# Designs tried in a protein design chat: VHH binders against Hydrogenase maturation factor HypD (hypD). Part 20

Target 1, 377 residues: Hydrogenase maturation factor HypD (hypD), of Rhodobacter capsulatus (Rhodopseudomonas capsulata) (p26411)
Amino acid sequence: MKFASEFRDPALAKGLLAEIARLADQIGATAEKPVHIMEICGGHTHSIFRYGLDKLIHPGIEFIHGPGCPVCVLPRARVDECIEIAGRPEVIFCTFGDAMRVPGSKLSLMQAKAAGADIRMVYSPLDALELARRNPGREVVFFGLGFETTTPSTALAIQQAAREGLANFSVFCNHITVPEPIRALLDDPYMRLDGFIGPGHVSMVIGIHPYDFIAEDYGKPLVVAGFEPTDLLQSVLMVLRQISQGRAAIENQYARVVPEHGNRVSLAAIADVYERRPSFEWRGLGEIDASGLRIRAAYRAHDAEEKFGVGYAGQRAAVEEAEGCACGAVMTGRMKPVACAQFGKGCTPEMPLGALMVSSEGACAAYWQYGGARAAE

## First folded at step 10 (VHH)

Design s37 (framework vhh_7nfr_2)
Fold by ESMFold2-Fast, scan of step 10:
Structure s37 (fold): chain B 377 residues (1-377), chain A 122 residues (1-122)
Amino acid sequence: as target 1 above (377 residues)
Amino acid sequence: QVQLQESGGGLVQPGGSLRLSCAASGFKFSDYGMSWVRQAPGEGREWVSSISYRGSKTYYADSVKGRFTIARDNVKNTLYLLMDSLKSDDTAVYYCAKDFYSTGWEGPFDYWGQGTQVTVSS
């Protein structure tokens, strides 16, 4: 068994793999007619490749890599707006490191930094808040990026800035939500999904019931999962049990971490600071209704879009990917990274053509590091 | 933009009944949980009842359990509160509230209506 030595409990992992194989055989799953399970979280995508679970499990089980990487689904136009803000001489632009190398239409943030823009890598929106306190003569702008896991920290920073009257702090809000893209994928008549592995960290915030529609409206199982290889294997087993029983329900494998109704304090902060945009553009998926967040009128002083006069750029035609790059197809599970014509040739971690090769949570980067590099070399 | 408009309030005698309605627009009503929240004179806001996006789950405050029924019509984009055996303590402005997600369990609420006055008096 590959990678068995990386498991803390190899005997448990072996037992789970054997039971998964038994259920897969029982339901008639084969490599030619697989059960398609989408993992939504980029952290799950990374763990699957890191531990070689895609190669260890029964060949009748196929993982579909969902749109769970925030920087991967960010449109080029939003990167361009970041560069416009960062290019202003009064601005200190703060971002997470992964966003630095994501290509815009002309420049990445890293290239803008090299050209003289004051762009700083931070680990938390609170770091940006501290920069605003230390630099009262400068405008400090935080790049608000991420799903519901990241959103509460940004909301708390905005609430704190408002309480302190810290007028030089603002956020360029690009926060997005998880249930809405899942609905968009399930509404696609060409998408064949049999079940889902639900995001562990996002579900710590939102709970499990925002996913009820997957079971109730679409008749598909979803199991919220932890990140250890045995968490993922248990979650796959739980999905297969539902399929074998002709059942569809939302289950929580990660109950030791994920409360049923989420984190009420975090959710209250989100609802206080943010409202839903009517629509938001996702790279490779197009416009998805109610899937993006914007800062409410009460906190307008801390909204970088309002402050700097940049608009929602998602009205532009779909982002044109570099020739031969299949980022959209990979993100929707229609193609594996190694099937992209540019993988390991014109697209590498050193010279990425698209966001999926830049981010550690992107399928292309994970496949390169843990499973795909050998196919290219 | 999101709009919530309540109606059906008024004066009613103790032991009477009222039906409140909330007309929703500007969002996909059928995708979100909905709630009723009330505020009595001189009191803070009190959560009354919630309903999930398809109506499969309903929740009630202990003070109204067995007397009030929450319902929704996803075709008409309308939320209802059927109030039976009304007491003077039920006197309040009743607000329609939208949940941020499909859950509809005690919030959190991102939008509110303007409220409708319910007065229970002889």
Scores: ipSAE 0.668, ipTM 0.852, lowest interface PAE 1.2, mean pLDDT 86

Design s38 (framework vhh_7nfr_2)
Fold by ESMFold2-Fast, scan of step 10:
Structure s38 (fold): chain B 377 residues (1-377), chain A 120 residues (1-120)
Amino acid sequence: as target 1 above (377 residues)
Amino acid sequence: QVQLQESGGGLVQPGGSLRLSCAASGFKFSDYGMSWVRQAPGEGREWVSSISYRGSKTYYADSVKGRFTIARDNVKNTLYLLMDSLKSDDTAVYYCAKDFYSTEGPFDYWGQGTQVTVSS
């Protein structure tokens, strides 16, 4: 619409880049001593690469690609539990497409499907609910994964199944939360983060106040950002402005989309259906307190963990990476995708070695599609 | 196991004062916003007040601004509501509630409630 077209103004972008450079110089930021800004959302990672913002911006500004890919941080043991459920002859297992190619300990869901498991790709949990209505003699299980943007739709599907008495619908809940891994990263003494670009779509659901601890406890700025290149540049400018002034606050650059208190209806649905797990394991980050969701006892009939006797019981498979894959280092911001020895050689979207190249939200896949590997064409 | 236990309710005359307390256990109290919600007989639930996880921000319903003060003690895992200049319209069961993500709800856990009756 009108405002979206204005954000594609080249004169505005040039002005923002100039002001960013001025503030970066004022702060003393250089390529050798950069300001480290983490973007949490995979959509921001995509936009940065797509529009070449990492190349256009002052060299003293370094983007760190955060853990914004839900399937990338999912433990292998949880994928193994999906395969166990999907392997049952009574089960139709429903999942988003991105999860199909992520390896468990021995098999991916795609390989389990090839071996005869009934696995369906869906675009929403409501598609799985409809499959349950049309297949009353089968158990329809939805693989519930994603951050807060995805969680409301799954909650609504569970509420609807309960209202209809649709006993053959259940969810294997692996939904996770955004604020908690940010705290875990900030508590890491080896992680050097100066500021954050906050996720636009997640913040539409949760609002901006869940991030208050970043400013109040850690003294770091966070700016919630839109996805247009000028949204991202404005957000970087706002982060640098705070740093130059010696202040830390949570600001909302995406106020045209993100309400201060989030989507109250979506949050009410989540709070009705889910409670927080005491902890949840994140691949590459370890256990993070209160970062995973569990279906409440009131909806136990729709909880696949309860129904099939699986769950996050503390027994975990070791996190195993393909030989030469640096996914753990990329996920924790210790290296860029192009620094991985396998990137563009043994690891491509057609032959992925790790989850970051499989998922469209992964840093490796985003960099391949929009970044330096394609520039060589 | 999350538990919220209210105390301090009772019968008070108009213009009087009460201090409600809520003892919290089973979660890291200092990491979550907390709220007070009330329900009068035959009415729906009404949000009264919220406090951020460190106590740096407080929020009040227009009906109680200037009369009620929300406070917390993160060392004792206790939430307070100090109620001054009580009116008959303040008669309700008062619930301690844990914020799910941020202040003002929605709430993921509730106490059993404490009755406040304002009458002569």
Scores: ipSAE 0.578, ipTM 0.817, lowest interface PAE 1.8, mean pLDDT 86

Design s39 (framework vhh_7nfr_2)
Fold by ESMFold2-Fast, scan of step 10:
Structure s39 (fold): chain B 377 residues (1-377), chain A 120 residues (1-120)
Amino acid sequence: as target 1 above (377 residues)
Amino acid sequence: QVQLQESGGGLVQPGGSLRLSCAASGFKFSDYGMSWVRQAPGEGREWVSSISYRGSKTYYADSVKGRFTIARDNVKNTLYLLMDSLKSDDTAVYYCAKDFYSPEGPFDYWGQGTQVTVSS
């Protein structure tokens, strides 16, 4: 579904598009002088392209695809650490499927698996916990990856392993946080952001108030959004309404799913198991204070960094991006994927130069699939 | 290393006032909400008050609303609880806590507490 007539409620979609156009005209937004709205969540990036919202919406509205893809912002050095752990003969390394093709400095996990490493694709850290129960003579390591939406499930697995005394289960923790990179982007004097579409699923866990600084310190609106086309259009309308009124506030379009203060049970599990790192390296953004999580001392037996003597990837020399790849600029919204010199040439889904072409939540893969490059085939 | 250190507790008569302080270190204090939580003898922990990272929003338990004021000094990395019209029911160990994403808990770091006793 790429057109308003294909949406579940085409009359509602057309009405929202008309009101967006009216407000865009009122604030003077044009293709030459657009309103820049960053969507943070990779799921929103995917929905925008799947439903053709970028083509249907007023040309004065420009979507900026933010760092909402966990594998996309993961440094190559962290992938290298995964391969080091997975290469040990005692280890069964468990990962989500989307991490398999992400390039490290020399190998992806998929290539390491082909070379003989015992790497298993799982859908949940609880699958890895079950592997640890069934393989008591092996070390089962789960690749902890994702924003606050995935972190509660990993925390639960660690708590269960500790209660059961399941000493052969550990997590290589690369869980990251959403508010901190938004602050880093807003502190960049070259970023031209007028508003934000806030992540729906992350906000189910953390609530809406972690975003208050965006309005209070930076004077920018943010609207937490659902994933249906009309959710996204209503959220854009709410951002434009704030701009037209000269105000900035955090609003919740997804109130049917996202509670104001988040999920306290999920947050309690995270707070029990994890603490914030002083800093964590993000590909394209550098070091961001308090943006990564690590396992607390009370659960150290289940910390793969402690167990295998890894976790200094952020202290290593920065791994350079592939020659001619503009992944950093695309990831921070400074460039559209089609403007990358390698897009559709040296960088394709079959031969990806960076994570943005591997993950469906990455802007490059979304542009390839929905932006006409694939239709040209 | 994250540290929260409370001070200012003590013995006070009913109707009196106390000012609690909490010195914070090891994190960017100005980026996080902060809370006060108390525990009376033989009772569970009770949330008392929270303050947003810039002090623009404050939250109070119904039992203390109108009597207590939460405040912060982001230059000194210090959280305060100004307690007026103290009652015997306010007797508790008062803990400074760092908000984990939201006011009212959960909290990811705690101080060791300061005793407040309201008695004649």
Scores: ipSAE 0.657, ipTM 0.855, lowest interface PAE 1.3, mean pLDDT 86

Design s40 (framework vhh_7nfr_2)
Fold by ESMFold2-Fast, scan of step 10:
Structure s40 (fold): chain B 377 residues (1-377), chain A 122 residues (1-122)
Amino acid sequence: as target 1 above (377 residues)
Amino acid sequence: QVQLQESGGGLVQPGGSLRLSCAASGFKFSDYGMSWVRQAPGEGREWVSSISYRGSKTYYADSVKGRFTIARDNVKNTLYLLMDSLKSDDTAVYYCAKDFYDSPYEGPFDYWGQGTQVTVSS
C-alpha cells in the first residue's frame, strides 16, 4: 500500500487534530502562551496555508515561517551582481524562472532581459551546458541558487563541464545550507522556538543527522515531514509528544522518502565541487558562518565570480530594503505578512518589493494566495 | 584555509600498535565530524572510522572493529586513531578527513590531509 492514499483520509485528519488538541491542552499551550513550531521548508509553508492548517489547528500551536525560500534570503547585492554579469555582451545568462522577478537595487532580471540582456530561463543546469556546447563563442553563466535540494544538479553540471572541457560554462554560485541558519536562529535571544518541522526535500539529500545539534546542543525537537496535510499533522503531533515527555530528539515522519543518511552520491558530488565560505550574507539574517558554498580550486575555471571579477556578498556595500518593507521581520517570525505596511498596497505579486512576494515558497506570496482569500470568506 | 596534518605512521611488526594524530586548523573543529580513510597500494580508498562533532558517537569499518579506536580533542583541535593488533592487511596510507556535514558514516568529506604511511611487515 501507498502511504499517500491513506493520508487523504478526512477521518485520519480529524483524529490527528483531536489528538493534537488534547496534547496541547495537557502541555498548557494557549493563544496567550503558545508552542512555537518553525517549519524550515518553504514547501511546508505553502502546504500549511493551502490546506488551512494554521486555522484548523489548536490556537495554542503557532507556526513560525522559517527562511526556507532561496530567492527570499538572497541579498539584493547578489541580484545586482547577476544583472551586471547578464549585461555583458559576451554573456548568455541562464536562470530558473522564480529568480526573474526578484527585485535588485534598480532592475530585476526580467527588466534587464527587456532592456536587451541575453537571459534564458532554463529547467535544469544541464540545459545551460547544452547552450554552452551550441554557443562556443559565448560565455554561458548559470545562476546557481538553492539549498541542498538544488545543489547536486549544479555540481553535476560543473563536473560534466570539466570532463568535456567546456571552458565557456560557468556558475554564479549562491548555493546555501540549511543547518547553519537554524543554529543562527537558535542563538538569537529574541527567538522563542519550541520545536521544528524539518525540510522534506532537503533531508532527502542530507539525511537527518545534520540536525542532531538541535536536540543535543539546544534541547529542541525536530521532525522531518512530508507535504500531505496528514504528514504535517502527524509531525506536529510528534513534536508535541516530545515536549509533553520532556524529550528532545530528531525524528523522521517522512521515512518512506527520506533515508537516514541521505543521498550519499549527491553529497559526494557537493563535497567534490564546493567548499564552505567563511560566511554568507542572508537577507534579514545578516552574516551566517559556513552557510554559503564556493566552487573549489579544482573547478575554479567554472566559477563566474572569479571569471568576471564580480564582488562577493561580503565585499559589496549593504543594500537597504524598499521603504516600509518588513521582509527581515517576516522571515524571522517577528511579524506575519499581513502586518507589513506595504502588504497588498505597494507590495503585490505584480509589483513585489521583496522576494517573499515573488516565490510561491515565500510567506508573503502564500498569505496573498491563500490567507487573504480565506480571511475574506 | 583548511589544513589537516597527519603524523604517527611508520613500520611496525604484525600484532604491534601505532597511534595516528591529525592536527586541524582553518575551521571550527568542534562543529564537524571527522574520519579516517586509508588507501592500500593498488587499491581504492577505504573508510576506516568516523567520530561525531562532540565525540559522543563513533563508527568503525567491520575490518577494524575491536582493534582500532577513534578519538578527538576539541580543545587541541586534534583527531586520533589508536591502532592495536595490526595485520599486514592494514598496510596503507592513512588520511584524516573532514566531514562536509556531521555524519556517523562514510563521508562525504570536503577536506583531506596529505596522509601518513603505515606499513605492517616482518
Scores: ipSAE 0.569, ipTM 0.816, lowest interface PAE 2.0, mean pLDDT 85

Design s44 (from i1 with G33Y; framework vhh_7nfr_2)
Fold by ESMFold2-Fast, scan of step 10:
Structure s44 (fold): chain B 377 residues (1-377), chain A 121 residues (1-121)
Amino acid sequence: as target 1 above (377 residues)
Amino acid sequence: QVQLQESGGGLVQPGGSLRLSCAASGFKFSDYYMSWVRQAPGEGREWVSSISYRGSKTYYADSVKGRFTIARDNVKNTLYLLMDSLKSDDTAVYYCAKDFYSTWEGPFDYWGQGTQVTVSS
């Protein structure tokens, strides 16, 4: 009844839904024994809910919302380190808007700003470079956050600062990678995943072959998908077709946008500026090998961790979620947002208990916006 | 600490064969695509071949396709390049390289020291 979404091609959408239902029935998928398909990208989670695909699709297909929101998987201790850096009188701290409202252990960045910290919301790391040029007597620190979609722009900013000798510009690097958490989830003996919808925007940078291990090591299909409702439905169909045929391969539904080998210029910039950390802590998943990026020795002057003596989140006391918040279980697909006791009650976008309700890419925020706030109560 | 150590290079006559090896340590070898890259005297680096995580997919430069075979042993953490029907144009230093994002033609984040292959009559 809440499925009043209109598709640009309703005939194509109906045909895809019918073929999905036929294949789901053929493989024996039911609401009691569903096929579990994880979407890795927060943008896909958003689109699924915006268009009501979770309700329109055959009940034997269950979407699992993966760890595709960068601010959502960031440990609270690293938010605390941002506040520590921003609190220094010599620092202008620059961040994207989504990070402003994420709660740390005591304060969010927005509250730290209200208390006198010089925190600027920016739309690009290039805005932070300009602030560094205009404020040569101050330290300008950019909060490097995101998966491979944002990493190239930050790398280019670091390369430019080095070329200009802009010694007052640095990055607090919290960039993370997509393939490594998929491996961690597949290694979890309690995680039941039958297939994946691969991230469209990340894959524009890295291509499709970083996902080959999903088929080779785990025997599971992955289809890289666009963001239109028919892109998502076609990708689900492609996953089900592989399952029905007893095969596992990496396929690209989004070939009009995603090249097989990704963006070579972007990848070269990343490899020049960054190396892989041996491990990086993820909220709800713990330590994941090779999943975080560190600025290389050649660019050390622009590394805020070296400059300010931070980056020790894993050595700090554990920072627990707010009482009654199930963000860790939700972000790893073990619980739906509506099953969280605080959803729509003590946790709302206006008064968020955790990061999943702050970011539009977070599962809780998507359920709130498109799942119906009244249904939560 | 990531280390890649090549061996098996040497002098060989045209039409001959060589087997290059690369011993890897300091990372989970089976979690990455691995590649061979060569550099001939006075020339830039040329990608030669890449192999996927378990070896189900292999890729070759047109100049070596049908003559070279890339292989890996994930138990021994070793990468191989089997070189048949060698030509004078194959003379180069051959480098073992770890792929940064499994995109095979680069970028690479770690390189070995290289092993010299000389094909001459």
Scores: ipSAE 0.670, ipTM 0.865, lowest interface PAE 1.6, mean pLDDT 86

Design s54 (from i1 with Y59R; framework vhh_7nfr_2)
Fold by ESMFold2-Fast, scan of step 10:
Structure s54 (fold): chain B 377 residues (1-377), chain A 121 residues (1-121)
Amino acid sequence: as target 1 above (377 residues)
Amino acid sequence: QVQLQESGGGLVQPGGSLRLSCAASGFKFSDYGMSWVRQAPGEGREWVSSISYRGSKTRYADSVKGRFTIARDNVKNTLYLLMDSLKSDDTAVYYCAKDFYSTWEGPFDYWGQGTQVTVSS
């Protein structure tokens, strides 16, 4: 495994750190006036803290943790609609395990399950299809959640249900897209972002060119990155190299995994099943144009919003954080998790106040696990 | 509601020129890539050309490269196909298509109804 061995080379990591420090000094980056690099993917946030890159890197480089966690950006109103659907006696509600503990306005899905709702944890939308085949007298609803990485699998399940005439299978579609929130962040006059680490897994589906607007319209570099520590360091180096040269481009550090043009089959399935909503509400970001997906009319028999008369009002419902929780500020990069008054006190993985502490891709959970936080007793 | 409306087709003699237009509405045209796709009688769809959201990237099928030019006007929300040196093999229904993203690559999530181009003497 020469490729994996290379990424575990301490000498390579030290060389990358030294070159990063040289370029940071050349740019004039300091702890007082840092270069702000946002990682969009929650998996990158996790890796940064797991490998201690935030502590090893030059102090003039500041990582900003972006909205790359799907359950973290989901409005409370949408969780409430899941609970309403799951509470119907005819419904088997299927979801990924990570979504079970996300707080709605009153209940999480885990609490609704404990109260008697038929909620099943699944690993794939195909598991929900099998439940629908085995339970023809029940309505099986899959919670469609996630960015473009998960969307193709849900699209394939919907296509399969339509081919089989599996009328009791439907999806509550909360799938969202990555380029649109990046535009919203760049349009925010209070955000100061100098560059981006682009998501590795999402880019396997969409390719690199959906990010071209970041360089062309905003003059900011983005580098798509892998998840090994040397992948991340090389990606930071590539961002700094662009800044030092007064250049802005979309680059792919993860070319061994991410095709330039993405996965054409996956994208065709998405475009066949889904269309863009005019807007979608994101926790901490508000309404973002064209950022949410809706099941097309051709597949409306498999659309839980149509079947159960939900979804349309949820995007406009007011969302409020638990008292003292700063999840919105953390998700928009305005605050680090350790600066939240509740972090490690009233908010822990055992008793989370907000979604960022529930999901392993959330910044709060990553800081708790790897940031040296001590659990409140 | 997303709408794509093609125009500018018709009958033209070999060696002639046509300018196709596609009027777009119901989405922010300037944020999305656009394409032309054609279908000749009795044949499958053939991709013709694509243009990225700002026109910084264009691509052409080998069969039309050097003869056709794709262009867009983001102020007017209109896509164009300038067709020069037309051949009988260019006879087809020409469809305007919207990219799912800002790219010139597809896939396409919306299609127009098409405009007929007939090249004959």
Scores: ipSAE 0.693, ipTM 0.869, lowest interface PAE 1.1, mean pLDDT 86

Design s56 (from i1, 16 letters changed; framework vhh_brivekimig_d4)
Fold by ESMFold2-Fast, scan of step 10:
Structure s56 (fold): chain B 377 residues (1-377), chain A 121 residues (1-121)
Amino acid sequence: as target 1 above (377 residues)
Amino acid sequence: EVQLVESGGGVVQPGGSLRLSCAASGFKFSDYGMSWVRQAPGKGPEWVSSISYRGSKTYYADSVKGRFTISRDNSKNTLYLQMNSLRPEDTALYYCAKDFYSTWEGPFDYSSQGTLVTVSS
């Protein structure tokens, strides 16, 4: 019922910025003692840089760009296992396009494809399922990647393959979860987090109550946010309002899109197909308890780890990041992308040293596209 | 390894009461919401009740609201379901479920053993 101009009114944005500044001053936030707000979604990181909110907002507010980019946190060993699977002559390996350039220990999937591996870019796991139907003599493997936003679609594809008896379809499961890394970051004594902007798309699946522990156990506010600049500004205002009132709660700024209890159909599919791993390695963050998903025994025929003996045939040691790369420090908010010695020199989108420069959801890639363009001006 | 062991089922007359227990191990019980799920003969699973990880919030299916009470003891890693005013249609295998997330409306992961509740006509 609002006119389009009311949603993109510059006066509304200026009013929100003014109220944010008033509350920041009231709580004593300064550039020397800022309020640290982590946004957990790569889409929010992108929007902050695109709209220059990091420069427009009161200097007492500091955004910390959290681990909200799935390809950015994907371990090198997992990329190496993808390349091993894709290198088999019977395999058609299917992946999302943004995973193609993520560096492994020696090769990316893009380089493996150039060397002759049958690797296909797809838009959904259902595309891979159709490839399995059309190629019954080949093993079709889908690279299961992403947070709770993508997990339901992969679960549905696995359920469909099982119903049809598509024995040549399997998934290399690398799906991860959002609440668990937040707990790990809050348990880090060197992290100083005052509040959170919660992910909009993930929360459409899981709802807002998986975040209750942030308020109840850690005393920190979290506001689930939309992606428009005024959504983000309203969410920051809501975080500051809680801080000024000495309270901590989980609030939903994006209630027009995000249901309180999430998507029941999606959650049921996830629970049917997957179980939690005891731990999962996150590139730059190490092992995080209960943060990765594994295909349940009932769907074992569609588990590429079981089928091809990767991950179970022998443990792979964790691989350190490339020398001179500060990706872990950027991802944990200890350093901004521009402060990395390699940014724009040895690390570019054309020649990425680390995963944060590969994905548009990565802090380095977002800063390059929007912050780098402003700097070049 | 997550283990959930249900007990307390049995045969009871209509209008009677039973108290179910679920002993949990292999995970940090106090970090997870817990649920009771039942499966009547020849039917699919039906959610019965949920309790938040601290026990501050409880939720019930319309079919049991006002008759059943869910509770937990985090010091004993135990979940309970007090069932009053039982009806023949409450006859089912009852499963303790660890919520997939720390949420009372998350998907259910339940034991394959369960505890049988039979309400005779």
Scores: ipSAE 0.304, ipTM 0.648, lowest interface PAE 3.4, mean pLDDT 83

